# Miniprotein binders against Rap guanine nucleotide exchange factor 1 (epac-1), part 20

Target 1, 139 residues: Rap guanine nucleotide exchange factor 1 (epac-1), of Caenorhabditis elegans (p34578r516to654)
Amino acid sequence: CGYSVMAGKAEKILEYVLETRIDALGDDISELDVFVEDFILTHDAFMPDNTVCNFLKSYYFRTPYRATRDSITDSCTEEVRCKRRVVQFVYVWCSLLRVNFFLNPVTNSFVEELFCHVIDDRKRLGGMEDILTRIGSIR
Short names: E, the ipSAE of ESMFold2; O, the ipSAE of OpenDDE; V2, 0.75 times the mean of E and O plus 0.25 times the DockQ between their complexes.

## First folded at step 21 (miniprotein)

Design TK3 (at its last look DockQ between E and O 0.60; V2 from the best seeds 0.00; counts 0 for: pae E 4.5 > 1.5)
Fold by ESMFold2, look of step 21:
Structure TK3 (fold): chain B 139 residues (1-139), chain A 117 residues (1-117)
Amino acid sequence: as target 1 above (139 residues)
Amino acid sequence: SSEDRAYLYEGWKLALKAFQLRYRGDPEEAEKEYETAIQHFTEAIRINPDDPRLYLRRGYAYAYMGDFEEALADFTRAVELDPEYALAYQWLGMALSALGRDEKAEEAFETAKKLRS
C-alpha cells in the first residue's frame, strides 16, 4: 500500500542515482559515494527489490536520443551508457550485500538475467567489453 | 579522532548487519542489532556532534524500528548540518508523514525534488 505509492516516487531517486552518481564511480569502490550507499541500504523502505530490478531492466534497455550531427552513433553511445550504469549499480549493490544479495531469489535471478542481456548486447554493440567484465566478476 | 572513527565504524557495521538480517527476513534479530547500532551512533555523536552522517544513519535505524519522533529529530539535525543532501529531505518527509504532519512532509519532499533537478 504505502510502498506502492512511495515506489513510484522512489523511482525518481533511483534514476537520479543512475544519471548523476554512478558515472563518477570507478573500478575501485573504496571511494563509494555516501548517497549511493545510503540509497542501496535503505531503498526497501520505499522500493521493494522486484520494483528496483524492474526499473533497472527498463533503464538498461533505454535508447535515449539527443540531437547531434551523428544521431545514430550518439544513440548507440547513450544506449551503452545506460547499460553501464545499470551494471555498475548492480555491482555496488552486490558488493554491499555480499552473500545476502544471492540468498534473495529476486536479486539473484536478476543478475543471471542481466548477464544474459550483456552477452547478447556484446554481439551487436561496441563498447560492451568493460561491462561484460564487470558483470562477470559479480558471478 | 581515532575514537570517533571507531564508534562510527562499529555503529555502521552493526547497522549493516541489521539491514542484512531484515533483508533475510529475521526482523526480531534485526531489531536487536538496530538497538545496538543506535547506541554506537549515539556515542559517536557525543564525540563529533557536527557530522551529518551520524544523524542520518541513526535516523535510519530509528525509522526502521518505527521510532519516528526520534528519527524526525535526527533527520532534522542532519539537514541542518548538510542542507543539500536530497536523500535526508526525502527521509525527513517520510518521518513527518508517518507522524501525520502532511504539510511539512510535502515541503520536505519538494526540497528533495528540487535538490535532484
Scores: ipSAE 0.176, ipTM 0.560, lowest interface PAE 4.5, mean pLDDT 79
Fold by OpenDDE base, look of step 21:
Structure TK3 (fold): chain B 139 residues (1-139), chain A 117 residues (1-117)
Amino acid sequence: as target 1 above (139 residues)
Amino acid sequence: SSEDRAYLYEGWKLALKAFQLRYRGDPEEAEKEYETAIQHFTEAIRINPDDPRLYLRRGYAYAYMGDFEEALADFTRAVELDPEYALAYQWLGMALSALGRDEKAEEAFETAKKLRS
């Protein structure tokens, strides 16, 4: 159906946001990327929250080999980069929706799940401290 | 400006409320909130008629309500103001598709895809 087609296209948009827009965002999101903001505020029409969260989860666990296709950085750095992008996206998402982010059971549960993954990954990966701090700040 | 931003934020607050209402199984009340959101977006556009984002956001609300003619108009204006606005082309394609204009919809989708490449 039309919705399914749109959902597939929305995933491509989300991937584009993660790969090309999120890294440019600083810790201060006062100058938020307009494209990122528009996606977060409008995605519901073609990509429900649970689908977004599932995609983010898959991206969080993306293998370095897949991520390093065009990167000369080491696999570990690239792995952490994907994780950072997801957490940063969620941080922006929470910043835009505010209390509504936590009133939504989908996003509320996802941030807790993601927090657990970050804790686990901090034990095995270097460079996760800032990511842990970031996700902790939105809980 | 700060003034149009205020209307925009109020509009999105209502849109978010509408989303929650829809999630809870009250689509009729959600539509009422979107109607009010549209009014706020309209005021924002009155203040800043050259911001493509405002048209995108109002068009979204129209599309949710099934008013694809108005949505199409807004998305069209958005891409006219910013021909590189990939997300606006995506929505333009959606609105065109909803109106049975499949060929034009595909063109918009392809344009969006190219802009994201």
Scores: ipSAE 0.027, ipTM 0.442, lowest interface PAE 4.3, mean pLDDT 83
ESMFold2 (binder alone), look of step 21: mean pLDDT 84; pTM 0.818

Design TK4 (at its last fold request DockQ between E and O 0.57; V2 from the best seeds 0.00; counts 0 for: pae E 3.4 > 1.5)
Fold by ESMFold2, fold request of step 23:
Structure TK4 (fold): chain B 139 residues (1-139), chain A 101 residues (1-101)
Amino acid sequence: as target 1 above (139 residues)
Amino acid sequence: SSEDRAYLYEGWKLALKAFQLRYRGDPEEAEKEYETAIQHFTEAIRINPDDPRLYLRRGYAYAYMGDFEEALADFTRAVELDPEYALAKQWLGMAKSALGE
């Protein structure tokens, strides 16, 4: 008998943001997607900051090729895409909150943790250079 | 028009400030900014009553102030105008839950 963990509605929305809206932003965020802004500014009604950060960390480490029986993509390519999505989301989050993002111990600590993970992953994964540049600009 | 976009911009700027104040633990000051933001969104709605963004953002401000009847009305209108906006649907559900159905 199979089991599933149904993510809360807010986690499903965050996953949608990562997989659809964040991918469309590229490097230029001066004209942000309204949906992304709305989620970042209102998520605390559904997901506290630590819950968002925990979900982002879980998503960052996904290896969808090895996690899905129906995958049509290479594990390495999709693994790096998950990491890029998380770093881009955090970049947008920081851009909206500015100094207040770093005054919050939860989000500040998460950025430092994420930076360390990106540094480590660059040692073993190709295609991490744009991700490293992005996370470095946050710090 | 450019006039409704000016009210939308000013309202959103005030809502961002209110969010930052709430994020720092200044909820009373945040409520003052939400009240002013609501006034700006209301004027923008008068000028452009079919923009779902105006209702959605005014609804957020109402909800964070605890005005769930007003928030419900705004979220209902936003979902009618854009039924694909998943976050608006989630907020609509929360407003209904806060009002007991």
Scores: ipSAE 0.219, ipTM 0.594, lowest interface PAE 3.4, mean pLDDT 78
Fold by OpenDDE base, look of step 22:
Structure TK4 (fold): chain B 139 residues (1-139), chain A 101 residues (1-101)
Amino acid sequence: as target 1 above (139 residues)
Amino acid sequence: SSEDRAYLYEGWKLALKAFQLRYRGDPEEAEKEYETAIQHFTEAIRINPDDPRLYLRRGYAYAYMGDFEEALADFTRAVELDPEYALAKQWLGMAKSALGE
């Protein structure tokens, strides 16, 4: 019931997570960012899974002109960075929900879709190899 | 301190477990884990009463148990401690909505 009212703010929170918190996360998620953890565990209250996935998809294809970019980062690097952030977020999401992530048709299908996009992007963009490895590990 | 973080992490672990249990359709067991998580968060708050994150975590544990009045109190305190705490503000709104405010 509160989704519509809080949707805009929720999207801003997710964007904040992607742009400011995800890059600091490594492969070892044993010490996750508390804010990221809280968002993943509680977003259902104000942002359903399909909305999260749709936002992530949009962010994945975000151009450097729409994203807050570093002054010294080139457009290509920034493009790949956005893609990496999405895949990393999904990886964390999957790690927290575990089997429940795949039992949910929304998140399960999104991983497959994202995997296809990563494969396609690897053909045309440099720096996608680690991203492919990461998304493959959760598929 | 290291002590309050220990309680925070243990509480979070339990909350995660509760979340998974709830997701799998075992709300009763989930509630037990949330209750235990709340105890850990409470101890963490005792040690560090000025950390807004602790109130947030305890708050949504209460919320998931259906105790929105306690949740509201915690979210309110979190926002008081950090008015720019986005998640706390979101949950504060959610709790108010749940209570008809």
Scores: ipSAE 0.475, ipTM 0.760, lowest interface PAE 1.0, mean pLDDT 87
ESMFold2, look of step 21: ipSAE 0.204; ipTM 0.541
ESMFold2 (binder alone), look of step 21: mean pLDDT 80; pTM 0.760
OpenDDE base, look of step 21: ipSAE 0.428; ipTM 0.739
ESMFold2, look of step 22: ipSAE 0.158; ipTM 0.527
ESMFold2 (binder alone), look of step 22: mean pLDDT 81; pTM 0.773
ESMFold2, fold request of step 23: ipSAE 0.178, 0.169; ipTM 0.567, 0.551
ESMFold2 (binder alone), fold request of step 23: mean pLDDT 80, 80, 80; pTM 0.764, 0.764, 0.757
OpenDDE base, fold request of step 23: ipSAE 0.381, 0.315, 0.414; ipTM 0.711, 0.665, 0.737
ESMFold2, look of step 23: ipSAE 0.200; ipTM 0.494
ESMFold2 (binder alone), look of step 23: mean pLDDT 81; pTM 0.773
OpenDDE base, look of step 23: ipSAE 0.418; ipTM 0.733

Design TK5 (from TK1 with L73F M80A; at its last look DockQ between E and O 0.59; V2 from the best seeds 0.00; counts 0 for: pae E 6.1 > 1.5)
Fold by ESMFold2, look of step 21:
Structure TK5 (fold): chain B 139 residues (1-139), chain A 103 residues (1-103)
Amino acid sequence: as target 1 above (139 residues)
Amino acid sequence: SSEDRAYLYEGWKLVLKGDYETAIQHFTEAIRINPDYPRLYLRRGYAYAYMGDFEEALADFTRAVELDPEYAFAYQWLGAALSALGRDEKAEEAFETAKKLRS
């Protein structure tokens, strides 16, 4: 009961992070966006890890309205962009928490689940190879 | 930059070990040395909130936004602390400020 009211507001912040901050992040977390770091390190007081993972899963499967493959040169859809954002977020999350990320059964199980979704999506979507490489590096 | 991350990372390690009192003392000493750094207040406020000390957390989050009125994330956790204390109208004001600063 302690988390339920706060989780909805924290979900909007997580959505903001995914929509506006994650695309600019690279592999080197030493230059990490302070907003992203602050969210990852402080969220568990107000948003349970399971709620974060459930939101990430929902975001991963978004099919944005009017996202289509209308061009013969388009190998990356907006759908793939949502998937890339989630995997990048989890990469940063794991990189900041290190072994503590994997000792937590919720977040550890989520990485394995996400890996399976990426494998399935690679069968039907182009542009998934960098995403598969990134999620594989976490496991 | 690297020094700033070291302060925050060491305090975070103490929180992860469940040593919240020591983490608070670490951040309090860091604040004594560097009282104008709003992220230290955010971190100490988080440690207080984790222990259920929401009045103390509120005070620290308030200080963070005083030091940096553009610190959207600090307004977000200010609102979270207010909501935990049952002050929902003030919490919503803080959340709206955080939202405005992000857009």
Scores: ipSAE 0.074, ipTM 0.498, lowest interface PAE 6.1, mean pLDDT 78
Fold by OpenDDE base, look of step 21:
Structure TK5 (fold): chain B 139 residues (1-139), chain A 103 residues (1-103)
Amino acid sequence: as target 1 above (139 residues)
Amino acid sequence: SSEDRAYLYEGWKLVLKGDYETAIQHFTEAIRINPDYPRLYLRRGYAYAYMGDFEEALADFTRAVELDPEYAFAYQWLGAALSALGRDEKAEEAFETAKKLRS
């Protein structure tokens, strides 16, 4: 059916959102990207919440594929960028669903898990302070 | 407009509660007020699709892309509805259009 077809494409769409749309969002999400909003509000039809969360987790821990031996510092920056994108996405997700985000055990538990990961990563990675602040506000 | 966004959000709250019929009614009224807002059609179409009414969903998604030919996500849903109805070739066309718009 149509849902299965979209499910096969959903990961690519989510990846697109993370890589091209999330960075453009500022701290003030009053001017939310229409594409991001549409995805967040309608993904459940073709990509269950747990699948989204699993993808986000994988993306959070994504290692830069284009890391050259000479760009260790650049690789770290890219690593932090991926983490920032995930946290920002979750922040937008929470802002759109509001109480419904926390009433959902999947998304609620994911935020807590993600929070723990951010805390751990702050100990070993630079540039995680803003990310920690953001994830902390989603509680 | 801010009013349009308010209608979208209020409708979505109903969808999130699983009250698709009331959501559809809500979006229908919103569309009556603002018939040129493509996102309203997308939202209503989604509600129809969730209920398995892909014919109505297709109509709404079609209207959405007619109003905004650059509405990438609407093309994605258009493709889904077409696929659900067994119109695979046209579905693929819609998916490709969506992909191009995201490029």
Scores: ipSAE 0.472, ipTM 0.802, lowest interface PAE 0.9, mean pLDDT 88
ESMFold2 (binder alone), look of step 21: mean pLDDT 87; pTM 0.857

Design TK6 (from TK4 with L87F; at its last look DockQ between E and O 0.66; V2 from the best seeds 0.00; counts 0 for: pae E 4.1 > 1.5)
Fold by OpenDDE base, look of step 21:
Structure TK6 (fold): chain B 139 residues (1-139), chain A 101 residues (1-101)
Amino acid sequence: as target 1 above (139 residues)
Amino acid sequence: SSEDRAYLYEGWKLALKAFQLRYRGDPEEAEKEYETAIQHFTEAIRINPDDPRLYLRRGYAYAYMGDFEEALADFTRAVELDPEYAFAKQWLGMAKSALGE
C-alpha cells in the first residue's frame, strides 16, 4: 500500500514535469532543469522504469479533455503537444543516462515502441515531423 | 548568485557521473564522485543557505552513499524551507524509513 501511494505521487510529479517543465526545454538541453533532472535520476525509488514508460505511453495517447470544447484544430494541436512532450522527455532521459539508457531493456524497448507510434501518427496528424526527427535521433 | 549556481552545476555534474558509475556497477568510484559532489553542494549552501534545492541535491548524494543520517538532515531542511517541495517530502519519508523511523 505504501508503494502504491508513492507511485500515485510519482505519477503526479511526472505529469507536472510533462505539463510545466518540458515545454520550456529547448533543443539544446544543456541548461539544467533541476526538477526534471531530479525526477529522472531519482524516480527509481518510487516509480520503476516500466511504470514511467507506461505512464508516458498513456500520456502520449492522451486525448484532449472533452470539457474544453476546443475546435478540431485546437484538439489536434493539443494531441500533438502531448506527443511532443513525451518524446522530449524521453530525449532528456536518454541524454542524462546516455549509454545506460540503451543498456536498460525497458527504456530501450520503449524507445522502439514509441518510434513506431510516432511513425504511425505522422501519417495521421500534422506537426509530427519534428517529433519524428527527435525520436529518430534517440535511436 | 552566479557563484552558488556554479557550485550547484559542478556538483550535479559529478552526482550525475556518480549515478552512472553506480548503475554500471562501480559503486566505489561512484562514492568518490558523490563525495566531491557533496563538497560542491556544501559550498553552494554556504553561499545560499535558503535554497531548498541545494539541500535536496546534497541529500540525494548522501542517500546514494548510504548515509541516511545526513540525507535526513538535508531533506528535513529542504522541507522546512519549502513545505510543498514534492521531491523533498518523498525523500524525507524514504530517509526516515531507511533509518527505521
Scores: ipSAE 0.022, ipTM 0.427, lowest interface PAE 4.0, mean pLDDT 84
Fold by ESMFold2, look of step 21:
Structure TK6 (fold): chain B 139 residues (1-139), chain A 101 residues (1-101)
Amino acid sequence: as target 1 above (139 residues)
Amino acid sequence: SSEDRAYLYEGWKLALKAFQLRYRGDPEEAEKEYETAIQHFTEAIRINPDDPRLYLRRGYAYAYMGDFEEALADFTRAVELDPEYAFAKQWLGMAKSALGE
């Protein structure tokens, strides 16, 4: 019961992390944003791994489309931006957990699934090259 | 100071290790790492008592060990020092729920 209330708030916090904090991160976790680190290290208390992965998959496939002519380039860029955010978040998550991320079958399967989606999306979307490199670097 | 940074960094490494051990289903070993991390965060707090991240991270360790009264105190202090940190408010609410109401 308390999980349902916490999960709703946790999903909004994760969305905030993806949209506001994750773009500032590099590959060096020593410079990692405190908010992102805190979420990744404590999420299991209120948001199970499968719930996190399901939200990330939903966010990855968002197609935020604005139906104006001026917005069509922004719409494609926003779609790729959502995918970049998810892959960067997973990269940081794996980096903090190291081998233990892959010993968990839920998160391990999600990374493999996500990699396949990035490969497929490369066929139809420009700007996926850096995303493919990042997901490919995950152990 | 450099002493403050050393205690914060070592406490962080131990909290990461504890988190990884918990993932492996080894909560007894994770508890040992949390206890040591708490000691390092406590020393960092003694040196720099106004850094909200020290209280947040010590509070996380207390909460995962089941020490919710200590966690509540730390989360309360963290929210006082940084009221705009939504995640600290979330944890404060969880600690209150664990203790009552």
Scores: ipSAE 0.199, ipTM 0.568, lowest interface PAE 4.1, mean pLDDT 77
ESMFold2 (binder alone), look of step 21: mean pLDDT 81; pTM 0.777

## First folded at step 22 (miniprotein)

Design TL1 (from TK4 with K13M Q20L R24L; at its last look DockQ between E and O 0.04; V2 from the best seeds 0.00; counts 0 for: pae E 6.6 > 1.5, pTM E .778 < .8, SAP 74.772 > 70, placed apart)
Fold by ESMFold2, look of step 22:
Structure TL1 (fold): chain B 139 residues (1-139), chain A 101 residues (1-101)
Amino acid sequence: as target 1 above (139 residues)
Amino acid sequence: SSEDRAYLYEGWMLALKAFLLRYLGDPEEAEKEYETAIQHFTEAIRINPDDPRLYLRRGYAYAYMGDFEEALADFTRAVELDPEYALAKQWLGMAKSALGE
C-alpha cells in the first residue's frame, strides 16, 4: 500500500521542520511557528510517535561531513546544531501536550533517553550547556 | 481580525484535546471533539477564507474522522492558496491514498 511512501515523505517534512523552522526559533518560543504546531498536531496520520522518536534519535546523532570541533566556533558546530534542533523540537512537543506528553509512555521514555544522551555528549562536546539546560527543564 | 483568531485558537485547542483523548483511550469523545473543532474552523474560514492553514486544520479533522472526501477538498484548497505549503501537500497525498487514488 502507500504507507511506506507516505512515511518517507513524512520524514522529509520532519527534517524540514528541524532544519528550517526549529532552528529559527532561538531560545524564546513565544512566537511558536504555526507550521511546527501543524506538524505536531497532524503527524499521527502518517508518522506514529515511535517513528517520530526513532527519526529524532537518528537525527540527534548525525555528524555532518563538515562537522568540526573548533574551540572558536564550538557553539556553531554542525553536530551540536543537530542535537540542539532535536531537543528544541521535543521542548515544543512537550509544551503543546503538557501533562499528556508524559502520560504517553513512548514520548516519556524518549525524553529520559534523550536526557541521558545529552549528559553523555556534554562530556565530549563543547557547546552542550544550553541544550542540557533545555532538556533538563522538560523533565 | 480578533474574531477569526478566536475561532482559530478554539479550533486548535479542540483538535489538540481530541488528539490527546484518543491516546488516553477515549476515541468516541475524541471524535466528538473533532466534530466541534470542524465547526470552529468552518467559522474561522468564513471570516478569513484565504488562510491555507485553516483549510489544512479542518481537513486534518475530517481525515481523522474518516471523512476523506471532505478532507481532500480542504487539502486541495490549502495547496491552491499556498502551492509551497509542504505539509498540506503531504496531507493531500495521504487523503488521495485513503480514497484509492
Scores: ipSAE 0.016, ipTM 0.288, lowest interface PAE 6.6, mean pLDDT 74
Fold by OpenDDE base, look of step 22:
Structure TL1 (fold): chain B 139 residues (1-139), chain A 101 residues (1-101)
Amino acid sequence: as target 1 above (139 residues)
Amino acid sequence: SSEDRAYLYEGWMLALKAFLLRYLGDPEEAEKEYETAIQHFTEAIRINPDDPRLYLRRGYAYAYMGDFEEALADFTRAVELDPEYALAKQWLGMAKSALGE
């Protein structure tokens, strides 16, 4: 259906945002990436919140497929990177919507779920401390 | 209205797609989507010509594709309509900078 096609396109855009735009964002989001902002503020028209969250969850648990990664360490680093990107995206999302983010049951529940995953991952992965701090700050 | 919002959202989606396609190395398809996006924004503006947000969004699309002269015009109009529109003012400055002004 037409919506499915649009959703697919939106997912590609979201993936692009995560991979190319989120890493450039610092802790101070005063210098807002307008591309990211506009996506977050307008995505509901073509990608509902639950779909966004589902995609983010999938991305969070994404395992690197790069065959060229010769070391387990590199794989772990990439794994943590994906997790960081997701948490950072959610942080920006929360910063933009503020109270409306938490009043939304979809996004509110997703933060809690994500927080649990981060806690679990911190037990097994190095470099998760900052991610935990960040996700904790938006609860 | 619901109609101009529909055009706005569709236009923005298309603009984002165009931007993505450009970076993925498909400039031809990017251009097609870009033009369609601009058309959608233009229709939205036709419907609601006094909404600064519409100019801002179209301006973004122009800027993302490197059309800073057109972007400048839209950002200027947005600020004229709402002098306190922070985002419009910021991007107006950015567009001027991009053009060497």
Scores: ipSAE 0.048, ipTM 0.457, lowest interface PAE 3.9, mean pLDDT 84
ESMFold2 (binder alone), look of step 22: mean pLDDT 81; pTM 0.763

Design TL2 (from TL1 with Q90A M94A S97K; at its last look DockQ between E and O 0.16; V2 from the best seeds 0.00; counts 0 for: pae E 7.0 > 1.5, pTM E .784 < .8, SAP 82.733 > 70, placed apart)
Fold by OpenDDE base, look of step 22:
Structure TL2 (fold): chain B 139 residues (1-139), chain A 101 residues (1-101)
Amino acid sequence: as target 1 above (139 residues)
Amino acid sequence: SSEDRAYLYEGWMLALKAFLLRYLGDPEEAEKEYETAIQHFTEAIRINPDDPRLYLRRGYAYAYMGDFEEALADFTRAVELDPEYALAKAWLGAAKKALGE
């Protein structure tokens, strides 16, 4: 149906956001990208929260050998980069929705799940310290 | 109001569609969707002409279409309405840069 088609296409937009816009964001949310902001605020029309979270989870565990990945970076760096992007996206999401983010059982549960993954990954991957700090700040 | 928010959300949904269409190699259809998005934003602004966010959103849509003069106008209006609106100021700067100012 039309909704399913749009949902699939929305995943491409989300991927675009993660790969091209998230890295440019600083810690100051006042400098938030309008595209990112509007996507987060309006995605429910075509991409439910659970679908977003599922995509983010998949992206978090994305292998660096995916065809769309930068071949210049080493596998470890790229792996951490994907994880950073996801956590940063969730941080922005939380900053925009504020209390509503935690009142939503989907997003609230996803943060906790993501936090656990970050803790686990910190044990095996370098460069996860800032990611852990960031995810911890939104719990 | 709920009405202007509805137009805002619908407008952005259409903008997202336009983006996807352009991404998939159909710029003509993308342009049509963006035009419709602009119409929705315009209606939102008609309803609530003092909301800087509405100008920001429409301005962004214009910018994405390459209409930087229209974008500049909207960003300018947004900053006029709220001089402390960081996002509007940032995009105003970006639009000026795009126009060589």
Scores: ipSAE 0.024, ipTM 0.378, lowest interface PAE 3.8, mean pLDDT 83
Fold by ESMFold2, look of step 22:
Structure TL2 (fold): chain B 139 residues (1-139), chain A 101 residues (1-101)
Amino acid sequence: as target 1 above (139 residues)
Amino acid sequence: SSEDRAYLYEGWMLALKAFLLRYLGDPEEAEKEYETAIQHFTEAIRINPDDPRLYLRRGYAYAYMGDFEEALADFTRAVELDPEYALAKAWLGAAKKALGE
């Protein structure tokens, strides 16, 4: 029962990573992010891969409360941000594990599923082009 | 073992908490949490001295505190245990640079 409570805390850590560390990385950062790498390398002890993937999927489909609707810019920008964070996280995850990422059927299947979601979302959302490029480079 | 896993987990959570405290601007409390995390990693190393991740993690905590001599020793040990451990090699280089400055 202690392990189950720790898995819930691990999901909060992953949410922090997505909202704070991944968004701050940008598209071209040369420095290692110790916190993101720590989580990826150590999460097996307290958060199984399928739990990570399920949380990432739920985060990918989040619809923000549309605080930017009065902006001159695209009103879907915040929704796309959640999707970008997930794809960037998976990109880093794959980059650290290399072949081992694809030998794991859980993570390999998740990348294929995520790619399909990105393709579908590009049909209805602007700003998905860089995200599609990034997920395509993983496959 | 169950004891080893408990020390490793608690050390990781304490190091994460310390990182968040430093990020949020409470560096004195962060230092206390890093010290406690180091104690837990040290106990995990006593139980399982062949796991390079334990040394890498304790080295991180030392490095965040500015204790680069201790971090260097731990990163060196991690690379000795796994010569292909790319992150440990990167941190070993960073610790050497910090000490040469």
Scores: ipSAE 0.016, ipTM 0.212, lowest interface PAE 7.0, mean pLDDT 74
ESMFold2 (binder alone), look of step 22: mean pLDDT 81; pTM 0.770

